# VH-VL binders against FAD synthase (ribL): the designs that were tried, part 21

Target 1, 153 residues: FAD synthase (ribL), of Halorubrum lacusprofundi (b9lsn4)
Amino acid sequence: MTRVVAQGTFDLLHPGHVHYLEDAATYGDELHAIVARRTNVTHKPAPILCAEQRRDMVAALTAVDEAHLGHPEDVFVPIQRLDPDVIVLGFDQHHDEADIAAALAERGIDCRVERASGRDPRYEDELLSSGDIVDRILKQRGSDCDGAREGQR
Short names: E, the ipSAE of ESMFold2; O, the ipSAE of OpenDDE; V2, 0.75 times the mean of E and O plus 0.25 times the DockQ between their complexes.

## First folded at step 17 (VH-VL; framework fv_ofatumumab)

Design u1 (from t2 with heavy chain D31S N54H; at its last look DockQ between E and O 0.88; V2 from the best seeds 0.78)
Fold by OpenDDE, look of step 17:
Structure u1 (fold): chain C 153 residues (1-153), chain A 123 residues (1-123), chain B 107 residues (1-107)
Amino acid sequence: as target 1 above (153 residues)
Amino acid sequence: EVQLVESGGGLVQPGRSLRLSCAASGFTFKSYSMHWVRQAPGKGLEWVSVITYHSGTIGYADSVKGRFTISRDNAKKSLYLQMNSLRAEDTALYYCAKDMGYKSSWFYGLDVWGQGTTVTVSS
Amino acid sequence: EIVLTQSPATLSLSPGERATLSCRASQSISFYLAWYQQKPGQAPRLLIYDTRYKATGIPARFSGSGSGTDFTLTISSLEPEDFAVYYCQQGNDEPYTFGQGTRLEIK
């Protein structure tokens, strides 16, 4: 049995996440998703949703066999526990495959590193990032909050 | 309301068998790993057994290995513990408990407990 | 199996005081530790999971910390309802063993 690991924040799930996980699932027999803790997300804005909620949502996806919460500080602890055959990086994740491979080797983990393909929008207004979703929400609903304040004056 | 209800406890002689049941309600039973935990009178908690949500992994404490069998029926939302070759040291209140992890074989914590069923093994 | 040792066995304090409970593992369990509270005649209640995260409905006065082999449950200011027995449990490896418990009693 080939065990595959996918990792991410998975905040405000969108079709890009689904594509990533489906692509990752093609690399083996069993897909495990590791959901990062908020404290471990330092390279981008903190997720809107708590890790448990994000995990539950990811776990509900057909491509995912199991979903786990990550370590608050060390991303390799859950990987070591899973001892995967393949780690699949997201298309837009900034980690270099060689760097990850080297880090795994240093930890005695015999695991190959792959990268998932990207996905293009299929619809005119389709949003494929959590950040873009947040921006859309602020643009559409943020103005409504300003209008409600003007009406109470 | 999320609830677990144990049954099947009783008084038995050493060497006899007993089957415990746990009825689950108020949550998606098939999506959670289930555990048995026991507590002897006036003593601490002892983990007994686990079965993952898809029954792919089963574990036992050394004290019960080879004698106890954990199983589940997801359609009936029920957990079972078949207890064979019972010993006096098996006397305890037996709890069924739900792991908090959704669709995970990992242990997180037992967030829902039944009230327990009492097993007494005495000659 | 991984052995968890709790200390002290008994802790006598008054309402309003700070309680510090320790749980030590015989080997590293990373951050896979849970804390429970049990009152007489009741089933255990989950307080903390994964060392530091509170279960639903747990008051802010409860906190968990630690890593590797040494873990701590802290109650910042004791309420009358907090006097009970507390257990730690490790989830790193099967069997998922409990500590022997710490009894928190009123002074």
Scores: ipSAE 0.842, ipTM 0.927, lowest interface PAE 0.5, mean pLDDT 94
Fold by ESMFold2, look of step 17:
Structure u1 (fold): chain C 153 residues (1-153), chain A 123 residues (1-123), chain B 107 residues (1-107)
Amino acid sequence: as target 1 above (153 residues)
Amino acid sequence: EVQLVESGGGLVQPGRSLRLSCAASGFTFKSYSMHWVRQAPGKGLEWVSVITYHSGTIGYADSVKGRFTISRDNAKKSLYLQMNSLRAEDTALYYCAKDMGYKSSWFYGLDVWGQGTTVTVSS
Amino acid sequence: EIVLTQSPATLSLSPGERATLSCRASQSISFYLAWYQQKPGQAPRLLIYDTRYKATGIPARFSGSGSGTDFTLTISSLEPEDFAVYYCQQGNDEPYTFGQGTRLEIK
């Protein structure tokens, strides 16, 4: 059988995550998702939710056959254990496919590297990032320092 | 609220059989891999067997392979260990234990244990 | 199969002291290691999984570290209830073997 791996933070789930995983699943027979530990989330805000909760949510998605927790220092440790046939990168992941393939080959992992398609918003109010969801929550439900305190008392 | 209760232990002569049961409550039994672990009197823990949440993988310790059979009934929320051809060295307290991994066949840790059921094999 | 060797076999300390317990694997298990505590007459209690992540309800004084073949459980300041037997268990390959245990006793 063909084992596919997808990797990501998967913080607050949104339709972009679902699209990525569904697209990744089309590359093989069994989709495994690796959920990054907080320590491996760089170049963006740290995730809101703990890794275990994020993995449980991903594991419940129809497209996902199994979800696994990542390694705190070396993102390739769970990939080596899994030994996948295909790795599907997210649409916006900035790593070059050739660079990822070289890193995998260096570690003895013989697998094809693919990239998922992107998902455009389909609904006017749709949010396609965990950061946008956080921003919406803070705007609607967060505390204001000046105006809200005066209005309350 | 989460609970595992073993039963079926007893005193038995070598070569005989016993069937252990483990009743689960307070969690979605079918979504978790289940294990048997034993502990001989005054000794350490010995892993015995696993059955994954989808029953796709079953594993045994070499010391019991071919003699013990693990199974589960998700409708009854029950785990079983059929123990055949019992030997004196099978004498132990037998625990059932839950793997913490929701819908995962990878091992993480045994987060819920029963109190165990005693099996004594002697002439 | 993978053999886990725990050391020391017995560690005698007083409350307030720091305990360091070792688990060494006969071959690499990457980081797939769990730690358990067992008190007399009780079932084991999961402390740590994947080398360093605490199970629910485990006090902050417990921590784990290591990789490959060498792993450590540390209890930063012993409480009276911490005197027990401690086991490591590897989850890298079946059979998921335990170490032989370290008995942490009051000095």
Scores: ipSAE 0.653, ipTM 0.883, lowest interface PAE 1.7, mean pLDDT 91
ESMFold2 (binder alone), look of step 17: mean pLDDT 94; pTM 0.959

Design u2 (from r2 with heavy chain D31S S52T N54H; at its last look DockQ between E and O 0.79; V2 from the best seeds 0.76)
Fold by OpenDDE, look of step 17:
Structure u2 (fold): chain C 153 residues (1-153), chain A 123 residues (1-123), chain B 107 residues (1-107)
Amino acid sequence: as target 1 above (153 residues)
Amino acid sequence: EVQLVESGGGLVQPGRSLRLSCAASGFTFKSYSMHWVRQAPGKGLEWVSVITYHSGTIGYADSVKGRFTISRDNAKKSLYLQMNSLRAEDTALYYCAKDMGYKSSWFYGLDVWGQGTTVTVSS
Amino acid sequence: EIVLTQSPATLSLSPGERATLSCRASQSISFYLAWYQQKPGQAPRLLIYDTRYKATGIPARFSGSGSGTDFTLTISSLEPEDFAVYYCQQGSDEPYTFGQGTRLEIK
C-alpha cells in the first residue's frame, strides 16, 4: 500500500483545493491530508477558520481517506508519524521539492516528493484561492457595512 | 444529542466470558474511532482498546491482549467488547468513548463518554 | 508503553486560588496529550487536547501547556465546581495510557 501525504492550510475550501487533493490521490492508494495549525502559517495571512473546522471540511472530500491536524511548531512531526511513501506539494506552494527531499532524508524518512498540477478556472468569476475569496467578500460586503454606517448618522 | 450507552455488564465468575455493547446516537458513528476505558472501584482510568472508524486499526492494552476483542457495527452504530477468560482484576466500570477526530485514525481526545457498565468478576 | 506520572497526587487549595497540575511522560510524546476532569459518580470530561487546545464548552480559566515530556494543566482561579480528579492521557503511541490522576480537593 502506497501512502500519500498532502499538506496545506485549506482555509475557505475552493475548487483549487479539490483539484490538488484529487491529483495527490493519484500518486498512491491512501491519501492523508495534514491541515496546518494557525501557528505554522507564517508566510501568508492567518487562516479565517480554525484548524479543526478546516480538517473536518478536508476530511469530507471524496479524495481524502484521512485528515489530520498538523503540529503547532514542527511540520515534520506529523510526516514522521505517517511515514508516507509520497509527499505531494501543491502547485503554488513555495517549497522546493529538492529542499523538502533533503529535509526528509536528514530525518531518515524514505519518501519521494512530487508536485501537483495547477488548475485553470472553468467558470467565469471562479475563485481558486482563499485570498481571492476574502478579497471578493470584502469588496462585496465591506461596502455594505460602510453604507449602513452612513445611514445611521 | 450526542450519546453513548453501554450495556452487558454483570457479575461473572473467573474464567467466564462477557460481551459489552455500546449504542451510539447523535453523531456520524462510522466516521469516528471508538475506545473502551475502564475504571476499577476507587482507582484511576485505564485505557483498554481502540478501533478506528473503518476498523483498519485495532489496539489493546497489554493487560487484556489475547482475551478481549473489540469490534464495531457501523450500520447498527454499535461498539462491542468481547471479554474472555475474565479475571478478578478485570472488575471495573467500563466506558465506551468517542474520539473527537473526524475520519482520522489518530488519537486526539475522548470527547464523548457513556455512563459506563459495571463488570464484576468474583468467585 | 509510555508511562505518565502526575504530580502532585493530591492538591489542596481554596476557591479563587491558582492550581497547577503536572504530567510527565517517560518518553517524548510531542504535543499529543489530553486532560480530563472527573467528578464523583460521573464519567470523565475532556478538558484539553493536543496539549493546549480547549474542548468545546471548557471555561477560559483552564489552560494547557508543555511539550515533549513535561506538561501542565493550569486553573487560573478555582471555582467550587473545579474540585475533582484530573487525568492526563497520551495519544502519541498505543497503548493510549492515562496518568494515575491528581485529586484536587478543597482546603
Scores: ipSAE 0.851, ipTM 0.929, lowest interface PAE 0.5, mean pLDDT 95
Fold by ESMFold2, look of step 17:
Structure u2 (fold): chain C 153 residues (1-153), chain A 123 residues (1-123), chain B 107 residues (1-107)
Amino acid sequence: as target 1 above (153 residues)
Amino acid sequence: EVQLVESGGGLVQPGRSLRLSCAASGFTFKSYSMHWVRQAPGKGLEWVSVITYHSGTIGYADSVKGRFTISRDNAKKSLYLQMNSLRAEDTALYYCAKDMGYKSSWFYGLDVWGQGTTVTVSS
Amino acid sequence: EIVLTQSPATLSLSPGERATLSCRASQSISFYLAWYQQKPGQAPRLLIYDTRYKATGIPARFSGSGSGTDFTLTISSLEPEDFAVYYCQQGSDEPYTFGQGTRLEIK
């Protein structure tokens, strides 16, 4: 019984998120996903969707056994409650594996740190980030009253 | 409309049994953990039992362990509490309550409550 | 078993005043605490979960704070509909115990 944890913002869900979670699930028997609160998303634009909605969407994914809301200040609170065997970082997550391992050891959490593989685009017009989805929306729908944007409608 | 409706309460003698039911509607019953909470006359709330959405975890308050059994039937969208060996101290209004977490075994909060069904245990 | 002790038992205030209700756990529950409001003859209503996050439809005047063993529900400016009994409940460990309640009554 190997418990795996994945963590992320999981804003506008896209195939990159699904790949990350599917890859993370291969490291053990149960995959738990921790969905970050807005206050912990400081390294990129704030998420569009509230944490509860993001968690519910992640919880519905086949690869995910359970999804949890994160702590507003200390990302390790839910990790400590889970007591996982493996934490799997996203391919592009900015955290260094050694730094995470040190933080886990400091808290007495006996847990391996791994990093998921990346997902290559599979379709010509595929979007693999929440930021790209937001950009596409703004380009196509963001200024209807200001007239047509270049290359749209 | 999300709704929980309890039934099965009544007046019973000590040592007897009762079975409470809770009918759920307006939400995907199988995706949520369900709880029983009771309130003795003039007293506060007492958590009684939980059954998680996947039915894999069942918990009881110490005061009812071994006497009460929680169960659910997802096809019937129903929650049950079998209460055996009833004592005067079990006299209370019994609430059925829904945990707010979609597909979550962690407790967050009880966001939907029924009106309760009264159990009175006396001679 | 985790015991939650609420204080004061009764709090008498007037509309417009600030209410501060305390909930203290017998051991750390991290931040896994919910608050409820209950009026006579009614089922409890969820106000706050995970210490500080408001449930659907809860007015901005309600807020929660704390961590570990000490938690507070604050009502910044009391409205007439806020006079009720308030309960805390911990979600850290089974059994998911309630506090004994604080009765917030109109002065």
Scores: ipSAE 0.656, ipTM 0.882, lowest interface PAE 1.6, mean pLDDT 92
ESMFold2 (binder alone), look of step 17: mean pLDDT 94; pTM 0.959

Design u3 (from t2 with heavy chain D31S N54R; at its last look DockQ between E and O 0.92; V2 from the best seeds 0.79)
Fold by ESMFold2, look of step 17:
Structure u3 (fold): chain C 153 residues (1-153), chain A 123 residues (1-123), chain B 107 residues (1-107)
Amino acid sequence: as target 1 above (153 residues)
Amino acid sequence: EVQLVESGGGLVQPGRSLRLSCAASGFTFKSYSMHWVRQAPGKGLEWVSVITYRSGTIGYADSVKGRFTISRDNAKKSLYLQMNSLRAEDTALYYCAKDMGYKSSWFYGLDVWGQGTTVTVSS
Amino acid sequence: EIVLTQSPATLSLSPGERATLSCRASQSISFYLAWYQQKPGQAPRLLIYDTRYKATGIPARFSGSGSGTDFTLTISSLEPEDFAVYYCQQGNDEPYTFGQGTRLEIK
């Protein structure tokens, strides 16, 4: 049995997340998703939703067999506990596959590293990032946009 | 609203068998790992057994391994503990408990407990 | 199996005081530790999981800390309802053992 791990923030779910997890699932028999704790989300705004809620939403996706909460300091702790055969990086994740493979080997984790394909928009008005969803909410529901909401179609 | 109700306890002689049941309601039973925990009179908590989400992993305390069998019926939202070859040291209040992890075989914490059912093993 | 040793066995304090309860593991459990409160005649109540995250409905005065083998439950200002027995439980490896308990009693 081939155990696959995917990891990410998975804040406000969007079709990019679903594509990533579906693509990751094709690499093996079981897909496990690790949902990052807020303390490990750097280089972008902190997630809107708590880790437990994000994990529950990811766990409900058909492609995901199990979902787990990550470690607050060391992202490799849950990977080591899982002992997966394959880790699939997200399309936009800024990690070098070789660097990840080296870090896994250093920790005694014998695991192949792959990267998922990207997802292009398919619908008019589709949002493919949590940031875009937040921006839409702020525009439509923010206190500074009250007059704009009344004039929208 | 989330409830666990144990049943099947009683007074039995050493060497006999007993089957405990736990009826669950108010949550999606099949999506959570379930545990048995026992507490001897006046003593602390002792973990007994787990059956994980999807029943992919079943675990037992060394003190009961080979004698006790945990099982679940997701359609009936029920957890079971078959206890064979009972000994005096198995005398305890047996709790059914739910792990808080949704669709995860990892242990996080037992967030819902039943009231317990008493098992007394004596000659 | 992993043995959890709680100290002190009994802690006598008054309402308003700070309680510090210790749990020490016989080997590293990373951060996979839960804390429970149990009052006479009641089932245990989950307080903390993964060392420091509060369960639903647990008051802010409860907090957890630690890593590896040494863990602490802190109650910043004791309320009358906090006098109970407290257990730690590790979730790193089966069997998922409990500590022997610390009885927090009113002085």
Scores: ipSAE 0.650, ipTM 0.884, lowest interface PAE 1.7, mean pLDDT 92
Fold by OpenDDE, look of step 17:
Structure u3 (fold): chain C 153 residues (1-153), chain A 123 residues (1-123), chain B 107 residues (1-107)
Amino acid sequence: as target 1 above (153 residues)
Amino acid sequence: EVQLVESGGGLVQPGRSLRLSCAASGFTFKSYSMHWVRQAPGKGLEWVSVITYRSGTIGYADSVKGRFTISRDNAKKSLYLQMNSLRAEDTALYYCAKDMGYKSSWFYGLDVWGQGTTVTVSS
Amino acid sequence: EIVLTQSPATLSLSPGERATLSCRASQSISFYLAWYQQKPGQAPRLLIYDTRYKATGIPARFSGSGSGTDFTLTISSLEPEDFAVYYCQQGNDEPYTFGQGTRLEIK
């Protein structure tokens, strides 16, 4: 049995996440998704949703066999626990495959590193990032908050 | 309402068998790992067994290994514990408990407990 | 198996005081530790999971900390309903062992 690991923040799930996880699932027999804790997300804005909620949503996807919460400080602790055969990086994740492979080797983890394919929008105005979703929300609903304040004056 | 209800406890002689049942309601039973935990009279908690949500992994405490068998029926939303070769030290209140992890074989914490069913092993 | 040792065995305090309960593991369990509260005649109640995260409905006065082998449950200001037995449980490896418990009693 080949165990595959996918990792991410998975905040405000979108079709890009679905594509990533489906692609990751093709690399083995079981897909385990690791959902990062808020404290471990330092390279981008903090997620809107709590880790448990993000996990539950990821777990509900057909491509995912199991979903786990990540370590609050060390991303490799859950990986060591799972002892996967394949780690699949997201298309837009900034980690270098060789760097990850080296880090795994240093920890005695025999695991190959792959990268999932990207996904193009299929529909006009389709949003494929959590950040873009947030921006859209602010543009559409943020103005409503300003209008409501003008009406109370 | 999320609920677990244990049954099947009773008084038995040493060497006899007993089967405990746990009926689950109010949550997606098939998506959670389930555990048995027991507590001897006036004593602390003792973990007994786990079965993951896909039944792919089963674990036992050393004290019951080879004698107890955990199983589940997801269609019936039921957890079972077959107890064979019972000993006096198996006397306890037996709890059925749900792991809080949704679709995970990992342990997180037991967030739902039944009221327990009493097993007494005595000559 | 991983052995969890709780201390003290008994803690006598008054309402309003701060309670500090310890749980020590025989080997590293990372952050995979849960805390439970049990009152007489009741099933245990989950308080904390993964060392520091509160279960649903748990009051803010409860907090967990630690890593590796040393863990702490803190109750910042004791309420009358907090006097009970507290257990820690590790989830790093099977068997998922409990500590022997700390009895928090009213002084």
Scores: ipSAE 0.856, ipTM 0.931, lowest interface PAE 0.5, mean pLDDT 94
ESMFold2 (binder alone), look of step 17: mean pLDDT 94; pTM 0.958

Design u4 (from t2 with light chain D93Y; at its last look DockQ between E and O 0.85; V2 from the best seeds 0.81)
Fold by OpenDDE, look of step 17:
Structure u4 (fold): chain C 153 residues (1-153), chain A 123 residues (1-123), chain B 107 residues (1-107)
Amino acid sequence: as target 1 above (153 residues)
Amino acid sequence: EVQLVESGGGLVQPGRSLRLSCAASGFTFKDYSMHWVRQAPGKGLEWVSVITYNSGTIGYADSVKGRFTISRDNAKKSLYLQMNSLRAEDTALYYCAKDMGYKSSWFYGLDVWGQGTTVTVSS
Amino acid sequence: EIVLTQSPATLSLSPGERATLSCRASQSISFYLAWYQQKPGQAPRLLIYDTRYKATGIPARFSGSGSGTDFTLTISSLEPEDFAVYYCQQGNYEPYTFGQGTRLEIK
């Protein structure tokens, strides 16, 4: 049985996440998703939702067999626990495959590293990133907050 | 309200069998791993057994391995513990407990407990 | 199996004081440790999971820390309702063993 791992923040789930996880699932028999803790997300804005909520949402997806919470500081701790055969990186993740492979080897983990394909928008105005969703929300709903303040003056 | 209710406890002689039940309500039972934990009178907590949400993995403490069998019926929202070859040291309050992890085989923590059912093994 | 050793066995303090409870594992369990509170005649209550994360409804005065083999539960300022027995439990390896407990009693 081939165990596959996908990792991410998975905040405000969108079709890009679904594509990533579905693609990851094709690399083996069982897909485990590792959801990053807020403290481990340093390369982008902190997620809006707590890790537990993000995990629960990911676990509900058909392509995912199990979802797990990550370590607050070390991304390799859950990987070591799972001892996977394949790690599938997201299309837009900044981690280099060779760097990850080297890190796994240093830890005695025999696991190959793959990268999922990207997904193009299928519809006009489709949003495929959590950041873009947040921006859209602020643009559409942020103006409503300014209007309410003008009415109280 | 999330609730677990144990039943089936009683007084039995050594070597006899007993079956414990745990009825779950207020949550999606099939999506959570379930555990048995026992506590002898005036003693600490002892983990007994686990069954994952999909029954894919089962575990036992060494003290009960080969004698106890954990099972579940997701349709009935029930957890069971078949206890065979009972010993005096099995005397305890038996708790059923829910793991907080959603659709996970991993242990996170036991966030819901029943009030327990008492098992007394005495000659 | 992993042996968890809690210390002290008994801790006598007064309301308002800081309580520090220790749990030591016989080998590394990473951060997979939970803390429970049990009052007389009651079932245990989950306080902390994964070393540092509070369960729902747990007061801010409770905090957890540690990694590997050494873990700590801290109560910053004791309330009367905090006097109870506290257990740690590891979730990294089966069996999911408990510590022997620390009794926090009123001085």
Scores: ipSAE 0.883, ipTM 0.938, lowest interface PAE 0.5, mean pLDDT 95
Fold by ESMFold2, look of step 17:
Structure u4 (fold): chain C 153 residues (1-153), chain A 123 residues (1-123), chain B 107 residues (1-107)
Amino acid sequence: as target 1 above (153 residues)
Amino acid sequence: EVQLVESGGGLVQPGRSLRLSCAASGFTFKDYSMHWVRQAPGKGLEWVSVITYNSGTIGYADSVKGRFTISRDNAKKSLYLQMNSLRAEDTALYYCAKDMGYKSSWFYGLDVWGQGTTVTVSS
Amino acid sequence: EIVLTQSPATLSLSPGERATLSCRASQSISFYLAWYQQKPGQAPRLLIYDTRYKATGIPARFSGSGSGTDFTLTISSLEPEDFAVYYCQQGNYEPYTFGQGTRLEIK
């Protein structure tokens, strides 16, 4: 049995998340998704939704056999517990690949590192990032929607 | 209202059997792992057994392995513990408990407990 | 089997004081530890899971910390209803053993 791990924030779910997890599932027999806790999310906005809710939503996806909450400080704790055969990185994670492999080797984790394919928009108004969804919400429902004057040209 | 109700306890002689039941309501029973935990009179908690939400993993404490069998019936929203070859040291209040993890084989915590059913094993 | 040793066995304090309860594992359980409160004649109540995360409805005065083998439950300012027995339970490996309990009693 080939155990695959995918990892991410998975905040506001969108088709990019579903594609990542579906693609990751093709690398083995059992897909486990690790959902990052807020403290693991650095250098970008904190997730809107709590980790437990995000994990439950991921667990409900057809491609996912199990979803797990991550460790607040050490992302490798749940990976060590799972002892996976394959870790699948998200498409846009350019600078983590060699560091991930080195960190796995340092911890004695015998695990292949792969990268998922990307997903382009398939529909005219499709949003493929949590940030884009937040921006759309703020534009349509935000505090300045009834007084939207940005300036004159 | 989320609720667990145990039944089937009683007074039995050593070597006999009992079957405990636990009726669940107020949550999607099939999506959660279930546990049995016991507490001897005046003593602490002892984990007894688990059956995962998908019945893919079943576990027992060493003290009961080979004598007790956990099972579940998702259609009846019921958890069971078949207790064979009972011993005096099995005397306890037996709790049915729900794992908090939605569709998870990992243990997080037991967030819902029943009132317990008493098993007394004596001559 | 992983043995969880709670200390002290009995802790005598007054309302308003800070309680610190210890749970030590015989081997690393990473951070997969839960805490429970049990009052006389009642079923246990989940307080904390995964070392530090409060269950629904648990008051802010309860907090958990630790990692590996050493874990702590802290009650920042004791209320009369907090005098009870407290148990830790590890969730890393079956069997999912409990500690023997710490009785928190009114001085």
Scores: ipSAE 0.696, ipTM 0.890, lowest interface PAE 1.5, mean pLDDT 91
ESMFold2 (binder alone), look of step 17: mean pLDDT 94; pTM 0.961

